# Ledger of designs, part 21: VH-VL binders against Protein-tyrosine-phosphatase MKP1 (MKP1)

Target 1, 143 residues: Protein-tyrosine-phosphatase MKP1 (MKP1), of Arabidopsis thaliana (Mouse-ear cress) (q9c5s1r149to291)
Amino acid sequence: ECSKVADHIYVGGDAVAKDKSILKNNGITHILNCVGFICPEYFKSDFCYRSLWLQDSPSEDITSILYDVFDYFEDVREQSGRIFVHCCQGVSRSTSLVIAYLMWREGQSFDDAFQYVKSARGIADPNMGFACQLLQCQKRVHA
Key: E = the ipSAE of ESMFold2; O = the ipSAE of OpenDDE; V2 = 0.75 times the mean of E and O plus 0.25 times the DockQ between their complexes.

## First folded at step 11 (VH-VL; framework fv_unasnemab)

Design c6 (from z1 with light chain T94H; at its last look DockQ between E and O 0.05; V2 from the best seeds 0.00; counts 0 for: pae E 6.5 > 2, placed apart)
Fold by OpenDDE, look of step 11:
Structure c6 (fold): chain C 143 residues (1-143), chain A 121 residues (1-121), chain B 107 residues (1-107)
Amino acid sequence: as target 1 above (143 residues)
Amino acid sequence: EVQLVESGGGLVQPGRSLRLSCTASGFTFGDYAMDWVRQAPGKGLEWVAEIRSKAYGGTTYYAESVKGRFTISRDDSKSIVYLQMNSLRTEDTALYYCTRERPFQYYFDYWGKGTTVTVSS
Amino acid sequence: DIQMTQSPSSVSASVGDRVTITCRASQSIRSYLNWYQQKPGKAPKLLIYKASSLQSGVPSRFSGSGSGTDFTLTISSLQPEDFASYFCQQGYSHPWTFGGGTKVEME
């Protein structure tokens, strides 16, 4: 349920987000809540929280927040922390951001980054809008 | 050049209302969160309110001392952030700064010159 | 809320002196600590963000260090224009909070 995607990146859904023991057992220090309008920041005294208000819709624009998200992921890495990125089910919104980060950080294509994330979290499935945005912004993400 | 210009300050009696405005220029206003920070005479800095960009849901946050009385809002088409202050108290007397906030990092990299609010009977 | 405690509240120093200001958070704020300079009658100015990153245009004599709960702002060689008040601010969690400030005065 708490899927390790990279050394410092974990992905999951609300079920994990509200389970402090799972988060602690995985050494989580930071949390990115992609659905702040649905899920609260459950354990503000225990983890560093950042929240987004992303709709799981093809029309939702994720490009405008990507660099801020990347900076946050980099902060976690530099702090030797571990970030848990979650949405409701850990299927589309959270995985899309992690895919985007891998594209940027590792210079991976969308397909390669997606397959990498999917290998760690089998249910990963960015909606078509998110996928298209990441494909169209591949050059920007790699910049 | 980034510029933030506050206006709307003045002298009011307790219980009255006042609306502050901050006009931004020199950057893409809609991309940033905007905050109000106040400083009472001879005192330190106190964060008052934050409004995030549309990309971040346009969410608002308030200091406990002003919650329920102050409302922060923004008009991206005009590059203006507002602070509606209701039920003003004497302890609200301060110089009110408009600040630009860096998303997810939450530091204030640009500040206006401030506008003075004095609440006195 | 996260409480930020600065020390000292004031310090007298001379041009050329090394000045150190500390800021302590009531809980870990990781590296989300920022430093501001405020001169009399002026708005605050960002000096350091994320504990140690120097804001563009800020002289290199300013530096920041620390993580977790204890942070330090250092002016390696105080210049006449550095006499001012300094504030720390945590960007870890709402509500954002500032330290009480440190006034650097001429000896």
Scores: ipSAE 0.916, ipTM 0.957, lowest interface PAE 0.5, mean pLDDT 96
Fold by ESMFold2, look of step 11:
Structure c6 (fold): chain C 143 residues (1-143), chain A 121 residues (1-121), chain B 107 residues (1-107)
Amino acid sequence: as target 1 above (143 residues)
Amino acid sequence: EVQLVESGGGLVQPGRSLRLSCTASGFTFGDYAMDWVRQAPGKGLEWVAEIRSKAYGGTTYYAESVKGRFTISRDDSKSIVYLQMNSLRTEDTALYYCTRERPFQYYFDYWGKGTTVTVSS
Amino acid sequence: DIQMTQSPSSVSASVGDRVTITCRASQSIRSYLNWYQQKPGKAPKLLIYKASSLQSGVPSRFSGSGSGTDFTLTISSLQPEDFASYFCQQGYSHPWTFGGGTKVEME
């Protein structure tokens, strides 16, 4: 349920986010909580948290926060840490941010990054608004 | 034990082509990005090309000095990375190293012994 | 492209000396700076990655520091096997670029 996407990036839902043993068994050091208005920071003494307040809605703007998210992923990578990125189900919000990071960092198209994330987590399914936003910003993150 | 063995170097005239091969062993080849780095006689190191694993889209990157002339490729079933070098110039004369790149860390943790390419009239 | 300026280009030193090599990036590369050692006639060998992390099997007399644009490799007490060339390399953005190298030779 805790899906490894890259050496430093793991994705899942609230069920994993509130299970300390799964997080520790995967060597998680940092957590990106996409749903701060729903899910608390369950283990603040054990992990470094960052919370965002995203709705799973086609009208939610994720492009405005992408470079802040990328900086956080890069901070974790610099420290040789492992980041667990989650929303409620680990389907749309969390996977969208990871797809965007792969597009930016690895120069992948949206389609290639999505297929890569989906191969690691089969339920990955960004809502249509998030998918559209990532396609629209593809040139900017690749430039 | 990680091992990288380059081959295919030689003496060629300007404008000709050459293909380098690098055979890898001792690790899961398909999980790693692979690079070529060259060193002209008496000079420093110059990164030439990179190919990502297929898991990351198999994306290729090139130094500006070789873009359009060189093509990096890989055969994961044989654990081989290739460098096709077209339209060779005397400035391409160098010892060519095959390197393994750590995923998302972008450093070269294992290097082959290199294969020499000499481009001269 | 991110230019890496390495200095000095050469240093003459004796066994036991402290040797310091610097590397400057033309723009911030955060901590994505790596150091390699190359002995005459041999392939390069990774010493330090991410500015300060020591590669497995590298002696503790080697250390790295810095972030942003300015980085330093230090050999605290030079040994006979440390006479070699040293290169920095940025891993922040393509194209990956190396410094011009520093040759450490016996005085």
Scores: ipSAE 0.069, ipTM 0.719, lowest interface PAE 6.5, mean pLDDT 90
ESMFold2 (binder alone), look of step 11: mean pLDDT 95; pTM 0.960

## First folded at step 12 (VH-VL; framework fv_unasnemab)

Design d1 (from a5 with light chain S28D S53R; at its last look DockQ between E and O 0.85; V2 from the best seeds 0.00; counts 0 for: pae E 3.3 > 2)
Fold by ESMFold2, look of step 12:
Structure d1 (fold): chain C 143 residues (1-143), chain A 121 residues (1-121), chain B 107 residues (1-107)
Amino acid sequence: as target 1 above (143 residues)
Amino acid sequence: EVQLVESGGGLVQPGRSLRLSCTASGFTFGDYAMDWVRQAPGKGLEWVAEIRSKAYGYTTYYAESVKGRFTISRDDSKSIVYLQMNSLRTEDTALYYCTRERPFQYYFDYWGKGTTVTVSS
Amino acid sequence: DIQMTQSPSSVSASVGDRVTITCRASQDIRSYLNWYQQKPGKAPKLLIYKASRLQSGVPSRFSGSGSGTDFTLTISSLQPEDFASYFCQQGYSTPWTFGGGTKVEME
């Protein structure tokens, strides 16, 4: 359940994060772990890890870390690498960050970016708080 | 403008403790990781410790040379980062710099002037 | 731990010279390599990050290149204010580590 969203961006849940062969077979070089307080960095010697501590809660603030995440995604692209972005199920937290990136990188509206991600990963479903935050920060992200 | 001001250095005997402070201003302190980097007299730079921001779990990392003896901490309400140095050794003698670190990118874009720690009999 | 080896440890040069400093990592660190300048009695200053990105306010005579394990810092035409020590640092994984430094001195 490793979903390719963009040339350098793959999304999934903990089941994929634990499986070195799936990660290697998809050419993954970097991991973004959205749930560092739940999931460890399973294969530190094989992949470059960066971790966030996000809860899947409407009150969780994701806007404060967005540009750090964008810079990391751009690092991966510049290195011709592939990043696997995960939370527990690959539904809300990881997909919200990828949606935000597409809004920033491609100039897409929240709705267009969400539909793009959902077409690649049908279970994508940001919680209402994340969706509201991305809508509210849309002008900042496009600037 | 970004400012980092270290304090708390001094002369201390081996085996004793010392606490360094770094007061930050001119930026949103809570968004950044903070580090201590030291430089022994006439020597190069040695990274000592890192504490990440709340968004990154306040996680801490240490150089092997100081693990178990040094503790980094922060008070976001006061914009201060601390280094508690226990069981000091003569090889801990150095100028200690406070540095600001870009999350995920791990480079040190602003440095204080440093505070000197001398450990000798 | 990732060891960073700089060479040379010192170089004597004149104003106008091209100076090249190298840094080698003990393992592949991709492009996570940073360069700092330290003038005598002063704190270090970031010059270059991500191997080749020039920090804001740094003169364009400074450039960085490399990826993987081998990296270079180049000063295309040395100026009087460039006599200093230079350090590389890897940002790939903890613990963060610095090279031993290169002192650029007036001939």
Scores: ipSAE 0.405, ipTM 0.807, lowest interface PAE 3.3, mean pLDDT 90
Fold by OpenDDE, look of step 12:
Structure d1 (fold): chain C 143 residues (1-143), chain A 121 residues (1-121), chain B 107 residues (1-107)
Amino acid sequence: as target 1 above (143 residues)
Amino acid sequence: EVQLVESGGGLVQPGRSLRLSCTASGFTFGDYAMDWVRQAPGKGLEWVAEIRSKAYGYTTYYAESVKGRFTISRDDSKSIVYLQMNSLRTEDTALYYCTRERPFQYYFDYWGKGTTVTVSS
Amino acid sequence: DIQMTQSPSSVSASVGDRVTITCRASQDIRSYLNWYQQKPGKAPKLLIYKASRLQSGVPSRFSGSGSGTDFTLTISSLQPEDFASYFCQQGYSTPWTFGGGTKVEME
């Protein structure tokens, strides 16, 4: 499912990523592929793509790419576009990045941002490592 | 201060190989993508190859004109990016620039002075 | 691949003139368009990124505008040090491509 999280942000898995009709019907203009080593950029002529190579592991460092991701999200917003953020299932990697963005952009706590994302995508479940990293980011930003 | 210093250029005959190096300093090398851009004498700029950082899977991209002949690689421990050029052609003659690329933004904010590659029989 | 058509290829101008260079992309590249300046015998220098954002240290007489397919670099009042070649480059998708360049020459 292509889950709308915010005005310009949608989240999902590979099943949606490879369905051009769903993406077009939702007005998607940009795509963030969190799993470039698994999923290709399916429709390069139709959407703007950026890809990450994130492992769904607690030891994966997402902090190193967060600002790049934030800048991309902001680019999409400023361009009046809509971004589809996907990993394999739209459970951990993609949702973690969106949660991080909401924490940064809206000043939300991890808990609030997580609940917000989960309300839009019920299966959202950042792995423990991602959650810990985001909580640490919260302390640095909101302290 | 960000610095990029290219080396390895020279005169070679067609069909030969050459390896360019670019030594980076003044920034966290491993956080950035690195590119090669070339400029033939009196001509415009042509992107040649890109290698992304570890966070982006060390993914490589090539211009069609060099695909299968050139290989870009990097050694983050040494802050060096390489361009292995095989099966060189006369049209590969150019000044080769090493450039730093901003992740996800894909602009080149720093450039080396370049190293000249001349392919001639 | 995305083709970048830059015009004019050359322009003669005088100090104080307003100079406009255009770049057209073969498809919608949103705002992912960058401008570079290259002086003879020197490496290119980033002037503007993301269509309109001035790179740090670049004089305010340089400005960029446009989105989608049509972009413009403007030098509001040409200075002696501005005689150079200028190139646009799309950062929308690989392979990265440059415009053909515009040489700004002294009239």
Scores: ipSAE 0.913, ipTM 0.957, lowest interface PAE 0.6, mean pLDDT 96
ESMFold2 (binder alone), look of step 12: mean pLDDT 94; pTM 0.951

Design d2 (from a5 with heavy chain D31Y, light chain S28D; at its last look DockQ between E and O 0.84; V2 from the best seeds 0.00; counts 0 for: pae E 2.7 > 2)
Fold by OpenDDE, look of step 12:
Structure d2 (fold): chain C 143 residues (1-143), chain A 121 residues (1-121), chain B 107 residues (1-107)
Amino acid sequence: as target 1 above (143 residues)
Amino acid sequence: EVQLVESGGGLVQPGRSLRLSCTASGFTFGYYAMDWVRQAPGKGLEWVAEIRSKAYGYTTYYAESVKGRFTISRDDSKSIVYLQMNSLRTEDTALYYCTRERPFQYYFDYWGKGTTVTVSS
Amino acid sequence: DIQMTQSPSSVSASVGDRVTITCRASQDIRSYLNWYQQKPGKAPKLLIYKASSLQSGVPSRFSGSGSGTDFTLTISSLQPEDFASYFCQQGYSTPWTFGGGTKVEME
């Protein structure tokens, strides 16, 4: 399912990523592929793509790419576009990045941002490592 | 201060190989994509190759004109990016710039002074 | 591949003149268009990124505009140090491509 999380942000998995009709019907203009080593950029002529090679592992460092991701999200917003953020299932990697963005942009706590994302995508579940990294980021940003 | 220093250029005959190096300093090398851009004498800029950082899978991209002949690689422990150039052609003659690429934005904010490659019989 | 058509190829101007350089992309590249300045014997220098964002240290007389396929670099009042070549570059998708360049010469 293509889950709308915010005005310009949608989240999902590979099933949606490879369905051009769903993406077009939701007005998607940009795509962030979190799993470039698994999923290709299916429709390069139709959407703007950026890809990450994130492992769904607690040891995966997402902090190093967060600001790049934030800048991309902001670019999409400023362009009045809509971004679809996906990983394999839309459970951990993609949702973690969106949670991080909401924490940063809206000043939300991890818990609030997570609940917000989960309300839109019920299966959202950042792995322990991602959650810990975001909580550490929260302390730095809101201190 | 960000610095990029190219080396390895020279005069070679067609069909020969050459390896360029670019040593980076002044920034966290492993977080950035690195590119080679070349400029033939009196001509415009031509993108040659890119290698992305670990978070982007060390993915490489090449201009069609060099695919199958050039290989870009990096050593993050040494802050070096390489360009292995095989089967060189006269049209590969150019000043080769090493440049730092901003992730996801894909602009080149820092450039080296370049190293000259001349391919001639 | 995305083709970048830059015009004019050269322009003669005087100090104080308003100079406009255009770049057209063969497809929609959103705002992922960058401008560089290159002086003889020097490496290119980033001027504008994301169509309109001024790079740190670049004089305010330089500005960029446009989105989609048509972009413009403007020098509001040309200074002696601005005589150089200028290149646009799309950062929308690989392979990265540059415009053919514009040489700004003294009239």
Scores: ipSAE 0.870, ipTM 0.945, lowest interface PAE 0.6, mean pLDDT 96
Fold by ESMFold2, look of step 12:
Structure d2 (fold): chain C 143 residues (1-143), chain A 121 residues (1-121), chain B 107 residues (1-107)
Amino acid sequence: as target 1 above (143 residues)
Amino acid sequence: EVQLVESGGGLVQPGRSLRLSCTASGFTFGYYAMDWVRQAPGKGLEWVAEIRSKAYGYTTYYAESVKGRFTISRDDSKSIVYLQMNSLRTEDTALYYCTRERPFQYYFDYWGKGTTVTVSS
Amino acid sequence: DIQMTQSPSSVSASVGDRVTITCRASQDIRSYLNWYQQKPGKAPKLLIYKASSLQSGVPSRFSGSGSGTDFTLTISSLQPEDFASYFCQQGYSTPWTFGGGTKVEME
């Protein structure tokens, strides 16, 4: 399932990531692959790819890459494109990055951004380490 | 202040090896990709190699002209990037710059002063 | 590989002149085009990233424009310190590639 979270942001898992028809039908132009060690860039000639190597582990540090991801999401918005953000199941890693972006871009609290993403994608469930990291950096991303 | 200091250049015979080092300071080294870019005397810029950071898989990329001969690596604990250059050719003669690369945007925002590699008999 | 074609290879200009440098990509690179300045005997310095974003500390007389395949660097009023070589570089896909350079020289 390809979940629309914002005008330019879609979230899902590997099943959608390897289905060109679903991606094209949703007008996807860009891909953020959170799991480069598991999923390849399936359609390099059709979409612009960026890849991260994130483990779904409470000890994985996502704060180091947040502003790089924010810049990429903003590049897509400025180009009037649509980005598909994925990990394996579209539950923890991909949703954590989208939650962080909404906190930064829209000024939402972690709780509000999480509920917004969860209302669009009901299985969204950042691991506790990611949730803690986003809560800890909430004041910094709002400033 | 961001600083990149290259070393290890010199005069070397064709077919031999040389290892360049670049010591970085003034920024969080582990957040950035690092590159080598070279410039032959009186010529333009040629990108040589890239190594991405941990969050980006430590993935490496090479120009076709050096693939199989050069190896880029990094030591994040020492904030050093290396270029191992094997089977050197006269065409590899250049000033070699170490550069910092902005992830996902792929521009080189800081450059060292370079180290000269001369390959001749 | 994405070929970057830069023109002209050199331009002769006077202080106060408007200077325009063109860079063409062999395929659509959207806005992932960067510009660098290199003064004689010095390392390159980033001027413009993402086609039109001015790097911190770069004078406002420098501007960049374009998207897709055609890009332009403009110096609105040339200063003595602007005599240098200028290079474009695509950040769209590896291998990263540079244009051949444009030398801006006096007179």
Scores: ipSAE 0.458, ipTM 0.824, lowest interface PAE 2.7, mean pLDDT 91
ESMFold2 (binder alone), look of step 12: mean pLDDT 94; pTM 0.955

Design d3 (from a5 with heavy chain D31N, light chain S28D; at its last look DockQ between E and O 0.84; V2 from the best seeds 0.00; counts 0 for: pae E 3.1 > 2)
Fold by OpenDDE, look of step 12:
Structure d3 (fold): chain C 143 residues (1-143), chain A 121 residues (1-121), chain B 107 residues (1-107)
Amino acid sequence: as target 1 above (143 residues)
Amino acid sequence: EVQLVESGGGLVQPGRSLRLSCTASGFTFGNYAMDWVRQAPGKGLEWVAEIRSKAYGYTTYYAESVKGRFTISRDDSKSIVYLQMNSLRTEDTALYYCTRERPFQYYFDYWGKGTTVTVSS
Amino acid sequence: DIQMTQSPSSVSASVGDRVTITCRASQDIRSYLNWYQQKPGKAPKLLIYKASSLQSGVPSRFSGSGSGTDFTLTISSLQPEDFASYFCQQGYSTPWTFGGGTKVEME
């Protein structure tokens, strides 16, 4: 499922990432592929792509790429585009990045941003490592 | 201060190999993609190769003109990016620049002074 | 691959002139267009990124505009130090490609 989280942000898994019709029907213009080592950039002639190589592991450091991701999300917003953020299942990696963006962009707490994303994508479930990293980010931003 | 210093250029015959190095300093090297861009005498700029950071899987990309002959690599512990050039051709003659690339934005904000590669029989 | 067509290839101008350089992409590259300045015997220098953002330290007489396929670099009032070559580059997708360049020469 291609889950709309915000006006310009959609989240999902590989099943949607490889379905051009679903992406087009949702007005997607940009794609963030969180799992470049698994999923290719399927439709490079149709969408703007950026790829990450994130492992779905508590030891994976997502903090190092957050500002790059935020800048990309902001690019999409400023271009009046729509971004589809995907990993394999749209459960942990992709949702964690969107949660992080909402925390940063909207000043939301991790809990509020997580609940917001979960309301749009019920299966959202950042792994413990990602959640801890985002909570640490929250402390730094609101300190 | 960000600095990029290329080395390894020289005169070689066609078919030979050469390895360029670029030593970076003044920034967290491991967070950035690094690229090689070349410029033939009196000509424009041509992108050659890119290697992305660890967070992006150390993914490499090559211009079609060098694919299969050139290999870009990096040593984050030494803050060095390399360009192994095999099967060199006369058309590879150029000044080779090392550049720092902004992740996801893909502009080159810092450049070295370049190292000259001349391929001639 | 994305082709970047830059024009003109050369332009003769005088100090104080308004200089305009254009770059056209073979496909929609959104705002991922960058401009570089290169003086003789020197490495390229980033002027503008993302079509219109001035790099730190770049004089305000330089400006960039455009989106999609058509982009423009403008020097509002050419200064002596601005005689150089200029290149556009798309950062939309690999392989990265540059325009053919524009040499701004003294008239």
Scores: ipSAE 0.901, ipTM 0.953, lowest interface PAE 0.6, mean pLDDT 96
Fold by ESMFold2, look of step 12:
Structure d3 (fold): chain C 143 residues (1-143), chain A 121 residues (1-121), chain B 107 residues (1-107)
Amino acid sequence: as target 1 above (143 residues)
Amino acid sequence: EVQLVESGGGLVQPGRSLRLSCTASGFTFGNYAMDWVRQAPGKGLEWVAEIRSKAYGYTTYYAESVKGRFTISRDDSKSIVYLQMNSLRTEDTALYYCTRERPFQYYFDYWGKGTTVTVSS
Amino acid sequence: DIQMTQSPSSVSASVGDRVTITCRASQDIRSYLNWYQQKPGKAPKLLIYKASSLQSGVPSRFSGSGSGTDFTLTISSLQPEDFASYFCQQGYSTPWTFGGGTKVEME
């Protein structure tokens, strides 16, 4: 399922990432692939791709790449585009990045951003390490 | 202060090899992609190779003109990026710059002074 | 590969002149275009990233504009230190490619 979580941000899994018609019907212009070591860039001629290599592990450090991701999300918004953010199932890695972005851009607490994303995508469930990292950086990402 | 210092250039015969290195300091090296860009005498800029950071898969990319002959690599513990250049040709003669690349935005915000490679018989 | 075409190849100008350099991409690269300045005997220096964002420490007389395939770099009032070569570069997809350069020189 392709879940709209913000005006310019959509989240899903590999099944949606493989489906050009769903992506085009939602007006997607950009893709953030969180699992470049597993999923290829399926439609390079149709969409702008950026890929990360994030494991779904509590020990994976996501804080070192957060501002790169925020810049990319803002760039997409500034050019009136729509970004599809995915991992394998659209549960942990992709939702964690979107939660972090809402914390940064909207000034939301982790809990508020998580509930917002979960209301749009009920299976959202960051792993415990990602949740802990976002809670710890809450004061730093509020700008 | 961000610094990039290239070394390993020199005069070499066609068909031979050289290894360039670039020592980086003044920033968290492991967070950035690193590139080599070259400039032949009196000519413009030509991108040569890229190696991305760990979070981006350590993925490497090459200009078609060097693919199969050049290999970019990095040692994050030493903050060094390398360019192994094999089967050198006269057209590889250039000043080789080491550059720091901003992830996702893909611009080169810091450049070394370069190291000269001359390939002639 | 994405071809980047710069125009003009050179321009003769005087201090105080407005100078415009153009760069055209062979395909839509959205806003992923960067500009560099290179003075004789020196390494290139980043001026503009993301088509219009000014790098820290770059004078406000430099500006960039454009999106899609057509981009411009403008120097609003040329200063003596601005005589240099200028290069565009696309950051949309690998391989990264540069324009052929534009030499700005004193007439």
Scores: ipSAE 0.442, ipTM 0.817, lowest interface PAE 3.1, mean pLDDT 91
ESMFold2 (binder alone), look of step 12: mean pLDDT 94; pTM 0.952

